# Miniprotein binders against q96jn8r1131to1294: the designs that were tried, part 134

Target 1, 164 residues: q96jn8r1131to1294
Amino acid sequence: TLEFLENHGKNILLSNGNRTATRVASYNQGIVVINQPLVPQLLVQVRIDFLNRQWTSSLVLGVITCAPERLNFPASACALKRAAWLLRGRGVFHNGLKICEKFGPNLDTCPEGTILGLRLDSSGGLHLHVNGVDQGVAVPDVPQPCHALVDLYGQCEQVTIVNP
Short names: E, the ipSAE of ESMFold2; O, the ipSAE of OpenDDE; V2, 0.75 times the mean of E and O plus 0.25 times the DockQ between their complexes.

## First folded at step 12 (miniprotein)

Design yh5 (at its last fold request DockQ between E and O 0.96; V2 from the best seeds 0.90)
Fold by OpenDDE base, look of step 12:
Structure yh5 (fold): chain B 164 residues (1-164), chain A 82 residues (1-82)
Amino acid sequence: as target 1 above (164 residues)
Amino acid sequence: SPEEIIEEIKKLIEEAIYLAMKGDKTKAVELLQKALDLVNKLGDTEFQKAVDDALKAIDKGDPWYAELILDWALELAEEKSE
């Protein structure tokens, strides 16, 4: 069963069997990691449950290749500068550097109810899915094992893991 | 001391990003300007450039990117002070 790990950002409360993450304070400290590593053909999906429009920006999606159970989470995913690939807005970042300017839809403007997915293909390419539609390869070669990461940042206050 | 100055810069940056995230761009810029004054005391030209770039990012309505830039700068500045 896919769940969020107990090791998470300090403003996160987990519920619903650790399948729902809620950021209960401020705009940050909202990083969560999914327990099972990504393997080829496994589609991991989260639904945006609630947006708080008093903040700007929104969630960050990504993967990390370090051990998530021991990770000391920074306040924001932007501070992950090692073993991290991030999708934010329409940009793709690797270890704090932008590697793609325009990819897929703008994550900052995804409405509540949007289902976002991550999937590795057989070549190690990381795919973004939006409402079940494959947006293509965001990162061409991701080391394995890796774990899906969600930063409940800015407007994004709650997400839930959903099955395909 | 340089360490104390960096800590003050860090506090200003944190507050500035917070305000920017709430949509108070004007006050965020004011705080970063104060941070820039302290950075100038350090004589760190790379850090100065980072603050300038962050100011531009905030002006464009992208506080996340500003935060990214400033996080890099703070990390480097802390390493230099050790």
Scores: ipSAE 0.890, ipTM 0.945, lowest interface PAE 0.5, mean pLDDT 96
Fold by ESMFold2, fold request of step 13:
Structure yh5 (fold): chain B 164 residues (1-164), chain A 82 residues (1-82)
Amino acid sequence: as target 1 above (164 residues)
Amino acid sequence: SPEEIIEEIKKLIEEAIYLAMKGDKTKAVELLQKALDLVNKLGDTEFQKAVDDALKAIDKGDPWYAELILDWALELAEEKSE
């Protein structure tokens, strides 16, 4: 069963059998990681449950290729400068460097109820899904093993893992 | 010392990003200008450029990208002082 790892950002409370993550303070310290590595044809999906419009910006999605169980997460995913590929807004970032200006929709504009998915294709390409629709390859060749990551940043205060 | 100046810059940046995240661009810019004054005392040209770029990102309503830029700059400045 897909769950968020017990190792997570300091402002996260896990609930619903560790399938729901809530950020309970501030705008940051909200990194969570899915407990199973991505494998071809595994679709990891989260639903945006709650957005607090008091803040600016929203969640970040991505993958990390280092072991997540004992990793010291930074306050914000933007500080992940090794073993990380991130989707934020419309940008794609690798280790803190923007590698694509425009991929998929602007994640900062996704409303509550949006279902966001990550999967690897057979060639190691990372795909984003939005409400069941494949947005294509965000990252062409992600090293394996890797784990899906969500940073409950800014407006995004709660997400839940959902089945495809 | 450079280390003490870098710690003060870090505090100003953290507060500025928090204010920008809450929508207070004016106060965020004020704090980043104070940080720039301290960066000028370090004589770190790359850090100066990073603060200018972060100010542009704040102006465009992108504090996440400002945070990204400034986190790089802090990491590099800390490595130089080590």
Scores: ipSAE 0.865, ipTM 0.932, lowest interface PAE 0.6, mean pLDDT 94
ESMFold2, look of step 12: ipSAE 0.841; ipTM 0.919
ESMFold2 (binder alone), look of step 12: mean pLDDT 82; pTM 0.779
ESMFold2, fold request of step 13: ipSAE 0.851, 0.836; ipTM 0.923, 0.920
ESMFold2 (binder alone), fold request of step 13: mean pLDDT 82, 82, 82; pTM 0.786, 0.784, 0.776
OpenDDE base, fold request of step 13: ipSAE 0.890, 0.888, 0.889; ipTM 0.946, 0.946, 0.945
ESMFold2, look of step 13: ipSAE 0.843; ipTM 0.920
ESMFold2 (binder alone), look of step 13: mean pLDDT 82; pTM 0.781
OpenDDE base, look of step 13: ipSAE 0.889; ipTM 0.944

Design yh6 (at its last look DockQ between E and O 0.92; V2 from the best seeds 0.87)
Fold by ESMFold2, look of step 12:
Structure yh6 (fold): chain B 164 residues (1-164), chain A 82 residues (1-82)
Amino acid sequence: as target 1 above (164 residues)
Amino acid sequence: SPEEIIEEIKKLIEEAIYLAMKGDKTKAVELLQKALDLVNKLGDTEFQKAVDDALKAIDKGDPWYAELILDEALDLAEEKSE
């Protein structure tokens, strides 16, 4: 079963059999990674459980292509400059470079209860799903193996892994 | 001591981003202006531009992007001082 890795940002508390991640301090140090690599047919979904609108900016979604179990994560996903592809707001970023200005909805406007999903297609394209609706290919050729990543940044204080 | 100046700049940036994340743009801008004064003492024109771009991002309500810009500039400044 899918769960968040024990190796995570220092402000994260895992609960619910490691399927729920809560940021318990500040606005950052909230990176979590899913324990299984993405493969075709695997849809990884998280529900936004709690948002604190007193912060500016919100969660980041993405993938990393290095082995996550012993990585030293930075304070914020924006500092991932190797082996990372990130979705933030409407932007798509690769190793700190914005490669797409507008993809999908603005993630900063997603309310509590929104279910966000990531999957690879058979050609290595990374798809975003929002409440079960495929938003298309965010990244055309992600190297494998890769792991789904969530940064509980700013407004986003809790997410839970949910079944597809 | 360039290393001491860079460490002070890093502390100012960290606090500025925190304040911008809490919605205190005015105080965040004040701290980044102090950081810019120190960057000017280093004579680092690329870092000066990065601070200006980060100030624009904060003004537009995008502290995540400001953090992205400033993290890259700090990394480059630290590499140059080695």
Scores: ipSAE 0.823, ipTM 0.907, lowest interface PAE 0.7, mean pLDDT 92
Fold by OpenDDE base, look of step 12:
Structure yh6 (fold): chain B 164 residues (1-164), chain A 82 residues (1-82)
Amino acid sequence: as target 1 above (164 residues)
Amino acid sequence: SPEEIIEEIKKLIEEAIYLAMKGDKTKAVELLQKALDLVNKLGDTEFQKAVDDALKAIDKGDPWYAELILDEALDLAEEKSE
């Protein structure tokens, strides 16, 4: 079953069988990683449960290719500079560099209840899904194995893994 | 020492980003200006440019990108001080 790893950001509290992550302090230290690696055609989805409007920005989605159990998480995903592909706002980032300016909907403006998904296709392309709609390939060739990452950043205070 | 200056810069940056994330752009800019003064003491032109770029990002309402820029700059500055 899909759940968040116990190795997570310092401000995260896991609940609901580790399927729900809540950031309980500040705007950062909210990185979580899903336990099972992404394999082709596996759709991993999270629902935005709660947004806190006192902060700006919102969650970051992505994948990492390093071992998540041993990762020392930085305070923010923006500090992941190795083996990391990130989706933030409408941008795509690789190891701190923007590789795409406009992709999919703006993640900073997704309302509560939005379901966001990540899926690898047979060619290693990373797809973003929004409310069940495939937005296309965000990253054309992601090394495997890789793990889905969610940074509960800024406004995003709670997410829950949901089944397709 | 350069190491002590970098630590102070780091603290200012952390507080500035926090305030920017809270929506206090004015105070965030003030703190980054203080950080810039310290960066100038280091004579690190790359770090100086990073702070300038971060200031622009905050002005545009993008503290996440400012944080990204400044995090990289801090890493490089720490490496230079070793």
Scores: ipSAE 0.880, ipTM 0.939, lowest interface PAE 0.5, mean pLDDT 96
ESMFold2 (binder alone), look of step 12: mean pLDDT 83; pTM 0.798

Design yh7 (at its last look DockQ between E and O 0.90; V2 from the best seeds 0.87)
Fold by ESMFold2, look of step 12:
Structure yh7 (fold): chain B 164 residues (1-164), chain A 82 residues (1-82)
Amino acid sequence: as target 1 above (164 residues)
Amino acid sequence: SPEEIIEEIKKLIEEAIYLAMKGDKTKAVELLQKALDLVNKLGDTEFQKAVDDALKAIEKGDPWYAELILDEALELAEEKSE
C-alpha cells in the first residue's frame, strides 16, 4: 500500500498508517516521499487537507530519481539540485532550473479538498491530475525508477494519500 | 574573511525568507538590502544580481522563487571561497 516514507522533512509528523503527513512547525522542512516508485498505471494521489493562509506560497509536487530512503532532504524542495523535477505554482523546475513557465493550474490556488495526482505514462512522461482530470505531460521522459514527492511548504500543512 | 561574510549573508537571507513567508515584506526587504551591502563588500557581481532578482520575486509575492535564486547563489559563492 502507498505510504509516506519514514525518511522525511524534520517538521513532518506522519499519521493514519503513514498515509497522512502534517507539517507541525514553521513554513519548511516538510518534504515527504511516497514509498513506492512510480510505474505506468500507478496513480499516486494526495488530498490537500489543511491550508494555513498565514504563510505565503503553497505545496510543491514532483519526482526524484535517486534512492529516497537515506537521502538527506534540504529544508525546501527548491534546493533539490540533483535528480529532481518539481511542479510549483504553474512552473516546472528541473534541478533548480525553471523549464516551463505555465503548466496546468496554479497549484497555489488549489483549495482544501483538492486531490492532486502524479503518474508516469508508458513513454516516461509525468502527468499531473487535478481532481481526477489529467492536465497532460508536465515532463517528458522522466528516468525510472522515480518516487513521487510532496513538499508541505508555506500554506500547505497537511496532505493525505488517497486511493483513485 | 570571505567565509565569515558569506555565513552572515546566509543568516540574513534565511531570516528574510522567513519574514517574507509570514507576510512581513517590509522587514524581509530590509534584511535582503543588508545582505546586498555585504555581497557588495564581497565584490561578487553574480550574487549581487541574484539578490536583486530575489527582491523582485518577493515584491511579486513569490518568496519560494526568491529562496530558489538565493540558494543557488549561496552555493556558488561557497564554491568560490575557502
Scores: ipSAE 0.834, ipTM 0.914, lowest interface PAE 0.7, mean pLDDT 93
Fold by OpenDDE base, look of step 12:
Structure yh7 (fold): chain B 164 residues (1-164), chain A 82 residues (1-82)
Amino acid sequence: as target 1 above (164 residues)
Amino acid sequence: SPEEIIEEIKKLIEEAIYLAMKGDKTKAVELLQKALDLVNKLGDTEFQKAVDDALKAIEKGDPWYAELILDEALELAEEKSE
């Protein structure tokens, strides 16, 4: 089953069989990684459970190609400079560099209840899904194996892994 | 020492981003201006440019991007001081 790894950001509390992640302090230190690597046609989805509007910005989605069990998580996904592809706002980032300005809906404005998904296609393209709708290829060629990453950042305080 | 200055810059950056994330642009900018003064003492023009860019990002209401810029700049500055 899909779960968040025990290796996670310092402000994260896992619950519900490690399917729910809650950031319990500040706006950062909220990175979690899903245990199973992404394989073609596997749709991994998380639901935004709670937003705290005292903060600006919101969650970051992405994938990493390094071993997640050994990763020393930085305070924010923005500090991931190696083997990382990130979706933030409407932008796509690779190792700290913006590679796309406008992609899909603005993740910073997704309301509670929004279901966000990541899926690899047969060509290695990383797709973003929003409420079950495929938004297209965010990253055209992602190395495998890779793991889905969620940074509970800013407003986003809780997410839960949900089945398709 | 350069190492001590960098540590102080790091503290200012962390606090500035925190305040920016709270929506207090004015105070965040003030703290980054203090950081910029310290950066100038290092004579690191790349770091100086990064702080300037981060200031613009905060003014535009994008503290995440400011944090990204400053994180990279701080890392590079630390490497130079070693």
Scores: ipSAE 0.880, ipTM 0.940, lowest interface PAE 0.5, mean pLDDT 96
ESMFold2 (binder alone), look of step 12: mean pLDDT 83; pTM 0.798

Design yh8 (at its last look DockQ between E and O 0.90; V2 from the best seeds 0.85)
Fold by OpenDDE base, look of step 12:
Structure yh8 (fold): chain B 164 residues (1-164), chain A 82 residues (1-82)
Amino acid sequence: as target 1 above (164 residues)
Amino acid sequence: SPEEIIEEIKKLIEEAIYLAMKGDMTKAVELLQKALDLVNKLGDTEFQKAVDDALKAIDKGDPWYAELILDEALELAEEKSE
């Protein structure tokens, strides 16, 4: 069963069998990691449950290749400088460097109810799915094993893991 | 001491990003300008450039990218002070 790990950002409260993550304070300290590593053809999806418009920006999606159980999470995913690939807005980042300017829809403008997915293909390419639609390869040749990461940042205050 | 100055810079940056995330870009810029003054006392030109770039990011309404730049700069500055 897919669920969020107990090792998470300081402002996160897990519920619903650890399938729902809620950021209960400020705009940051909201990183969560899904327990099972991504394997080829496994689609991991989260639904944006609540947005708080008092903040700017929104969630960050991505993957990490380090052991998530031992990770000391920074306040924001932007501070992940190693073994991290991030999708933010329309950009793709690797260890703090932008590697793609325009990819898929703007994550900062996704409304509540949007379902976002991550999937590895057989070649190790990381795909973004939006409401069931494959947006293409965001990151080619991602090292395995890797874990899906969600940073409940800015407007995004709650997400829930949903089955395909 | 340099360590004390860096700590003060860190506090200013954290508050600036917080305000920027709430949409108060004007106040965020003011705090980053104060941080820049302290950075100048360190004589760290790389850190100075990072703050300038962060200010540009704030002007463009992108506090997340500003935070990214400044987090890296702080890390490097702390390493230099050790």
Scores: ipSAE 0.840, ipTM 0.923, lowest interface PAE 0.5, mean pLDDT 95
Fold by ESMFold2, look of step 12:
Structure yh8 (fold): chain B 164 residues (1-164), chain A 82 residues (1-82)
Amino acid sequence: as target 1 above (164 residues)
Amino acid sequence: SPEEIIEEIKKLIEEAIYLAMKGDMTKAVELLQKALDLVNKLGDTEFQKAVDDALKAIDKGDPWYAELILDEALELAEEKSE
């Protein structure tokens, strides 16, 4: 089944059979990756379990196309400069460059209980789902294999992988 | 040396982002202004612009974007000082 990979940010504690990730210190070092690559039509979903509004900014969602098992993750996803596509706030970023100013809802406003999903379509387009609602193609033609990534940044202190 | 100045800039940036993440934007700005003084000693106009843009991001309450800008600028500055 889908689990968070054991290689993760230094401030993450995995629980619930590696389906729950909790950031236990600071605001960063919270990158987690789903252990299986995305394949067309696989919907990977995480629920926002816990937000701490004492921090500024919130989670980042995205994909990486390099092998994650031995990757040395940076402190924050914003430093992923190769083989990464990120959704943050309303922006879409590729390797540190903002490629879209406004896509989908502002992720920073998603409350606890929000279910965020990522899937590839048959053309390799990356779709964002919010509470089951497809927001459309965030990134066209993502190379495969790729892995879904969550950075438990700032306000976001816990997420859990959930089934569609 | 330029490497020592860059390392001090990096420490100031890390502390500034942490303070901004905690909501202390005033102290974060103070530390980024100190970082800008050191960037001026390097004579790196691209890095100067990046610090100014990061200060704007902090003013908008967006330390994640400030971190993005400054991480790129620091990486480029390290490459130039090779």
Scores: ipSAE 0.819, ipTM 0.908, lowest interface PAE 0.7, mean pLDDT 92
ESMFold2 (binder alone), look of step 12: mean pLDDT 82; pTM 0.782

Design yh9 (at its last look DockQ between E and O 0.91; V2 from the best seeds 0.87)
Fold by ESMFold2, look of step 12:
Structure yh9 (fold): chain B 164 residues (1-164), chain A 82 residues (1-82)
Amino acid sequence: as target 1 above (164 residues)
Amino acid sequence: SPEEIIEEIKKLIEEAIYLAMKGDKTKAVELLQKALDLVNKLGDTEFQKAIDDALKAIDKGDPWYAELILDEALEIAEEKSE
């Protein structure tokens, strides 16, 4: 069963059988990682449960290609400089560098209830899904194995893993 | 020392990002301008450029991108010092 790893950001509390992550302080320290690597048959989906509009900016989605169980997470996903591919707003970032200005919808505008999905295609392309709709390839060739990552940053205070 | 100046810059940046995240752009900009004065004492042109770019990101309402820029600049500056 898909769950968030017990190794996570300092401000995260896990609940609901480790399928729900809540950021309980500040705007950062909210990185969580899905416990299984992505494979072409697997669609990992999270629902945005709670947004606090008093903060600026919202969640980051992405993948990491290094082993997540022993990783010491930074305060914010923007500081991941090795083995990371991130989706934020409409931008795609690799190890701190913006590689695409405009992909998919603006994630900062997604309301509570939005279901966001990540999967690999057979070529290693990373796909974003929004409310069940494939947005296309965000990253054309992600090394495997990789794990899905969510940073409960800024406005985003709770997400839950949901089935496709 | 350069190490002490970098630690002071880091504290200013952390508070500035927190304030920008809370919506207080005016105070965030003020703190980054103070950080820029310290970066000027180091003579670090790359870091100066990073602060200017971060100020632009904050003005556009994008403190996440400002944090991205400044985290990289701090990491580079810390590697240059012991």
Scores: ipSAE 0.830, ipTM 0.915, lowest interface PAE 0.7, mean pLDDT 93
Fold by OpenDDE base, look of step 12:
Structure yh9 (fold): chain B 164 residues (1-164), chain A 82 residues (1-82)
Amino acid sequence: as target 1 above (164 residues)
Amino acid sequence: SPEEIIEEIKKLIEEAIYLAMKGDKTKAVELLQKALDLVNKLGDTEFQKAIDDALKAIDKGDPWYAELILDEALEIAEEKSE
């Protein structure tokens, strides 16, 4: 089953069989990684459970190609400079560099209840899904194996892995 | 020492981003200006540019991007001081 790894950001509390992640302090230190690597046609989805509007910005989605069990998580996904592809706002980032200016809906404005998904296609393209709708290829060629990453950042305080 | 100055810059940056994330843009800018003064003492023009860019990002209401810029700059500065 899909779960968040025990190796996670310092402000994360896992619950519900490690399917729910809650950031319990500040706006950062909220990175979690899903245990199973992404394989073609596997749709991994998380639901935004709670937003705290005292903060600006919101969650970051992405994938990493390094071993997640050994990763020393930085305070924010923005500090991931190697083997990382990130979706933030409407932008796509690779190792700290913006590679796409406008992609899909603005993740910073997704309301509670929004279900966000990541899926690899047969060509290695990383797709973003929003409430079950495929938004297209965010990253055209992602190395495998890779793991889905969620940074509970800013407003986003809780997410839960949900089945398709 | 340069190492001590960098540590102080790091603290200022962390606090500035925190305040920016809470919506206190004015105070965040003030702290980054202090950081800029310290960077000037180091003579690090690349770090100076990074702070300027971060200030622009905060002004635009994008503290995440400011954090990204400053994190990279700080990492480079720390490496130079070693």
Scores: ipSAE 0.874, ipTM 0.937, lowest interface PAE 0.5, mean pLDDT 96
ESMFold2 (binder alone), look of step 12: mean pLDDT 84; pTM 0.809

## First folded at step 13 (miniprotein)

Design ko1 (at its last look DockQ between E and O 0.97; V2 from the best seeds 0.89)
Fold by ESMFold2, look of step 13:
Order: C-alpha cells, then sequence, then structure tokens
Structure ko1 (fold): chain B 164 residues (1-164), chain A 96 residues (1-96)
C-alpha cells in the first residue's frame, strides 16, 4: 500500500492512513515522500486537494535517489543539494540545474482536483501523468532506486495518494 | 558547523537570484561560495555550488564561462570521484 513516509517536512500533518498530507503552517517545510521506490509497473498518483491562490508558486513534484527514511529535509525541495530530480513550474531541475525549460503543464496553475502521476519506464525514464494522460519523459535515465517526492509548497496545502 | 550553514545559505541565495533573473549578482555570489567551500574543505557543498554556477553559466549563454565551469567540474571529479559530478560533466559535454 502506497503511503507517505513518516519522515517528512516539519509543517506536514499526515492523515487518512498516511495517504493524505496537509501543510498546516507557513508556505514551506512541506516535503513528503512515498514509502516505496518507483519500479516500472508502479504509477504513483496524488490528487491536489486544496490550494491557496494567494501564493504565486505551487507544489514541486519529483524523485529523490538517496534513502529517504532518515534524510534531513530542507525547507523547500529546491534546496535539496543532491540526488534530486524535480518538476517545478514549467521546468525540470537536477540539483538546482535547469535541464529542461518547458515540460508538461505549468504546475503553478494546476487546479484543485488535478491528479499528478509519476512512473519509471523500463529504460529508467521518468514519466509525468496529468489526469491519466502521459506527458512523456521528463528525465531520460533516473538512477534507481528512487522515491517519488512532493513538496507542498506555496499554494499547495493538501494532497492525497490515489489509485490509478 | 556554522561555516557550513553560511556556505549553504550563500549557494541557495545565488540560486534564488538566478531564478529571479539577476544573473550577474548570482554569479558573483556563487564564485564567493565556491571559494569558501574550498577553504572549508566541504566537498558536498563544492559539488552543489558547481551545479549552481553551471546553471548560471547556461542561462548567461557564455561559452567561455561554460568551459571554465567544465574545467572546475573535472578537477572536482578527480578529487571526489562523485558520480553526481560525473553526470554534470557528461551533461555539459552533450551541448558541445
Amino acid sequence: as target 1 above (164 residues)
Amino acid sequence: DERERRIEEIIYRAFELSDEGELEEALELIVEAIRLAVENKDEDLLIWAIYIIANIAQELGDPELLEKVLELAEEAYELTKDPEIRWLIEYLERDR
């Protein structure tokens, strides 16, 4: 069963059997990680439940390729110094380096109810799904093992793991 | 380590400035962060700082700066053998 890992950002409250994450303070400290690594047959999906449109930036989505159980998370995913492959706004980033200017939708404008999915293909390519539609390969060869990560940043106040 | 926290803050500030389009100020700050990371012998922060200066150089579109960043990355790889700096070297070489 997919759940958010107990090790998470300081402003996160887990509920619904650890399948729902809520940011209960501020605009950051909202990193959560899925408890199982991605494998080619696994589609990890989260639904955006609540947004506060008074912020300009929204959630960050991606993977981390180091062990997440005892990692000290920074205040925001963009400050992950290594082992991070992130989708933010319209861009794709590796450890702070923008490797793609425009990929998929703008995450800062995704409405409540949007279902965002991550999976690996058999070549290690990281795919984004939006409302069930494969957006293609965001990152062509992600090291394994890796875990899906969501940063409930800015606008994004709650997400829930959903089944395909 | 107070020095480690300070270097980390400088690197992140350089990233923020770059993200805001203040590329020259970001470059000045990241160069200082690299000097401090070398002085403090912090290999992990040095590698991250090299990622950030690579991003700044890429956004500036300055081929001379990109060559200098590649040289720095190669020197860091010889010191550390860290696969993340190897990845960066290969990434930068793909555009050449």
Scores: ipSAE 0.843, ipTM 0.932, lowest interface PAE 0.5, mean pLDDT 92
Fold by OpenDDE base, look of step 13:
Structure ko1 (fold): chain B 164 residues (1-164), chain A 96 residues (1-96)
Amino acid sequence: as target 1 above (164 residues)
Amino acid sequence: DERERRIEEIIYRAFELSDEGELEEALELIVEAIRLAVENKDEDLLIWAIYIIANIAQELGDPELLEKVLELAEEAYELTKDPEIRWLIEYLERDR
């Protein structure tokens, strides 16, 4: 069963069998990691449940290639200094380096109800899915094992893991 | 420790500035962070700083600076043998 790990950002409250993450304070400290590592046949999806328009920006989605159980989470995914591959806005970032300028839809403007998915293909390419539509390869060769990461940042206050 | 935390904050601030388009100020900060990381012999922070300065150089579109970043990355790889630095080197070489 796909769940968020108990090791998470300081402002996160888990519920619904650890399948729902809610940021209950401020605009940051909202990183969560999904328990099972990504494998080529697995589509991991989260639904944006609630947005707070008080803030700017929105969730960051990506993967980490370090052990998530003992990770000390920074205030935001953008401050992950190692082993991070992130989708923010329309950009793809690796350890703070923008490796793609324009990819897929703008995550900052995805409305409530949007279902975002991550999937590895057989060649190690990381795909983004939006409402079931494959947006293509965001990262062509991701080190494995890796875990899906969601940063409930800015407007994004709640997400839930959903099955395909 | 406190020194490590300070260096991390500088690196993150440099990233934020670069993200906001304040590339010159970002460059000044990240250069200082690199200096401090070297002095503190912090390889992890050094590697992160190299990624950030690579990003700044890329945004500036400065080929001379990009070349210097590549050289810095090469030196860091010789020291650390870190696979993420190796990845960066390969990435930068492909973008030439």
Scores: ipSAE 0.877, ipTM 0.946, lowest interface PAE 0.4, mean pLDDT 95
ESMFold2 (binder alone), look of step 13: mean pLDDT 79; pTM 0.750

